# VH-VL binders against q82wr3, part 2

Target 1, 262 residues: q82wr3
Amino acid sequence: MLYSSNAILLTVICYELPLSERIRMLLRLEDLFDKIDFFSARDTSFEHHAVLVALFEILDVTSRSDLKSDLLQELDKQRTMLEGLRSNPEVSEKALDHILQDIRAAFRGLLDIPGRIGGHLRDDEWLMSVKQRMSIPGAACEFDLPAYHYWLNLAPEIRREDLKDWITPFTPIRSGINIVLNMLRNSGKNCCYTAVQGLFQQAGSEHQAHLLRLHISSEFPCVPEISANKYALNIRFVPWRSDHKTEVYEEDIPFELTFCSL

## First folded at step 4 (VH-VL)

Design b13 (framework fv_sotevtamab)
Fold by ESMFold2-Fast, scan of step 4:
Structure b13 (fold): chain C 262 residues (1-262), chain A 122 residues (1-122), chain B 112 residues (1-112)
Amino acid sequence: as target 1 above (262 residues)
Amino acid sequence: QVQLVQSGAEVKKPGATVKISCKVSGYSFTSYWMHWVQQAPGKGLEWMGRIYPGDSDTKYDPKFQGRVTITADTSTDTAYMELSSLRSEDTAVYYCARVDTFLSGYYGMDVWGQGTLVTVSS
Amino acid sequence: DIVMTQSPDSLAVSLGERATINCKSSQSVLYSSNNKNYLAWYQQKPGQPPKLLIYWASTRESGVPDRFSGSGSGTDFTLTISSLQAEDVAVYYCQQYYSTPTFGQGTKLEQL
């Protein structure tokens, strides 16, 4: 997102840096599912095409991982931790029961998936032919895919019924990802810092983090370049539009950091 | 004592629909899964689907999806299994079975109904 | 779809002798987080519903005699009856509940 200064509303911008491939994959899947939810509710053929693009990207993202096992393991771990809180008088039993019910629903839904994630799409020869052609730049025009062109010209309600059939089997995956990421994002404490002349450095924490979250006011026209490993964290704030990445935004910048772990 | 009591035997013609009930007693109906299992004469057990009465969440085996509907009435503590478009090969004993779990099948199917014989004949 | 295959299809054992029934799944039913195998064993006598004997591959259901034991992990499982009693003559089924539940074809146990 690039905007002129007079079009920018002053707000707080959140930057998330995944510190593991596992969390990076979950964040990518979250983004894809958000796009699916947004576009599937709309009416145009272009918007419904965007849903299929996102569904095919989910198949690609999940092809090299055992996401079902990973989510089952994490949900069970979180359930065990949350059950341990049941006797705490400062914990809302209603809120606890609600999240435990969500975890149970996601867990049972994941168990009910036969075989591989997205198998219902992978077994659909027509959809797989569309996916293959869409992987070729410019190869999704009417003359390339006449049957797909026919589908795009159907009434929006008919297209939405098909989209529901393709999307609904991912509901346990979507729910599992949402639960895990929400717990991850709420696992850490926000701490306030100042980058002196656009630079911030911190020695490594004893605690391993899986996700780093940075909040900064949009009044500062810069973006964080973050370099993190188990020993050190380095943040360089650079102008949001610059041809020279070695330049630093030379101003003291207040920001918030949260180290998140599961 | 925990009991699952099923409705009586049914004789149906091909193309008809059958609806079998499973009335529970001796436990909290909304806290346990209810599964339905088919057993054709002289054959093994085949899972059809399940419901969680507490939130009416259902899941069906793909083989029966589109023909089977499982419902629960929490006011009468009764689960139902409806099978449509009956064929001769649907002749079987149908069982309801309870599962105590935070996860589907965690403890296995620990309590079973007595079974309902459905005969489909032309 | 996880396919469950039992062996043998039928077995005859003398009273007091050991009976062994095998069950193989087409994919692992071991859940790595809790290290539990989502596998159950059932006993069915003519005219009766199945009765749960074993769950989590090796845990005996309450009221099931000590002579029944389950073993195995991942894809290969065994039900053992250490000393056959006359009342144990039945058909035995294994069942996975790692995903959509599926049953083995059954093993008929007869008295020799």
Scores: ipSAE 0.000, ipTM 0.387, lowest interface PAE 13.3, mean pLDDT 84

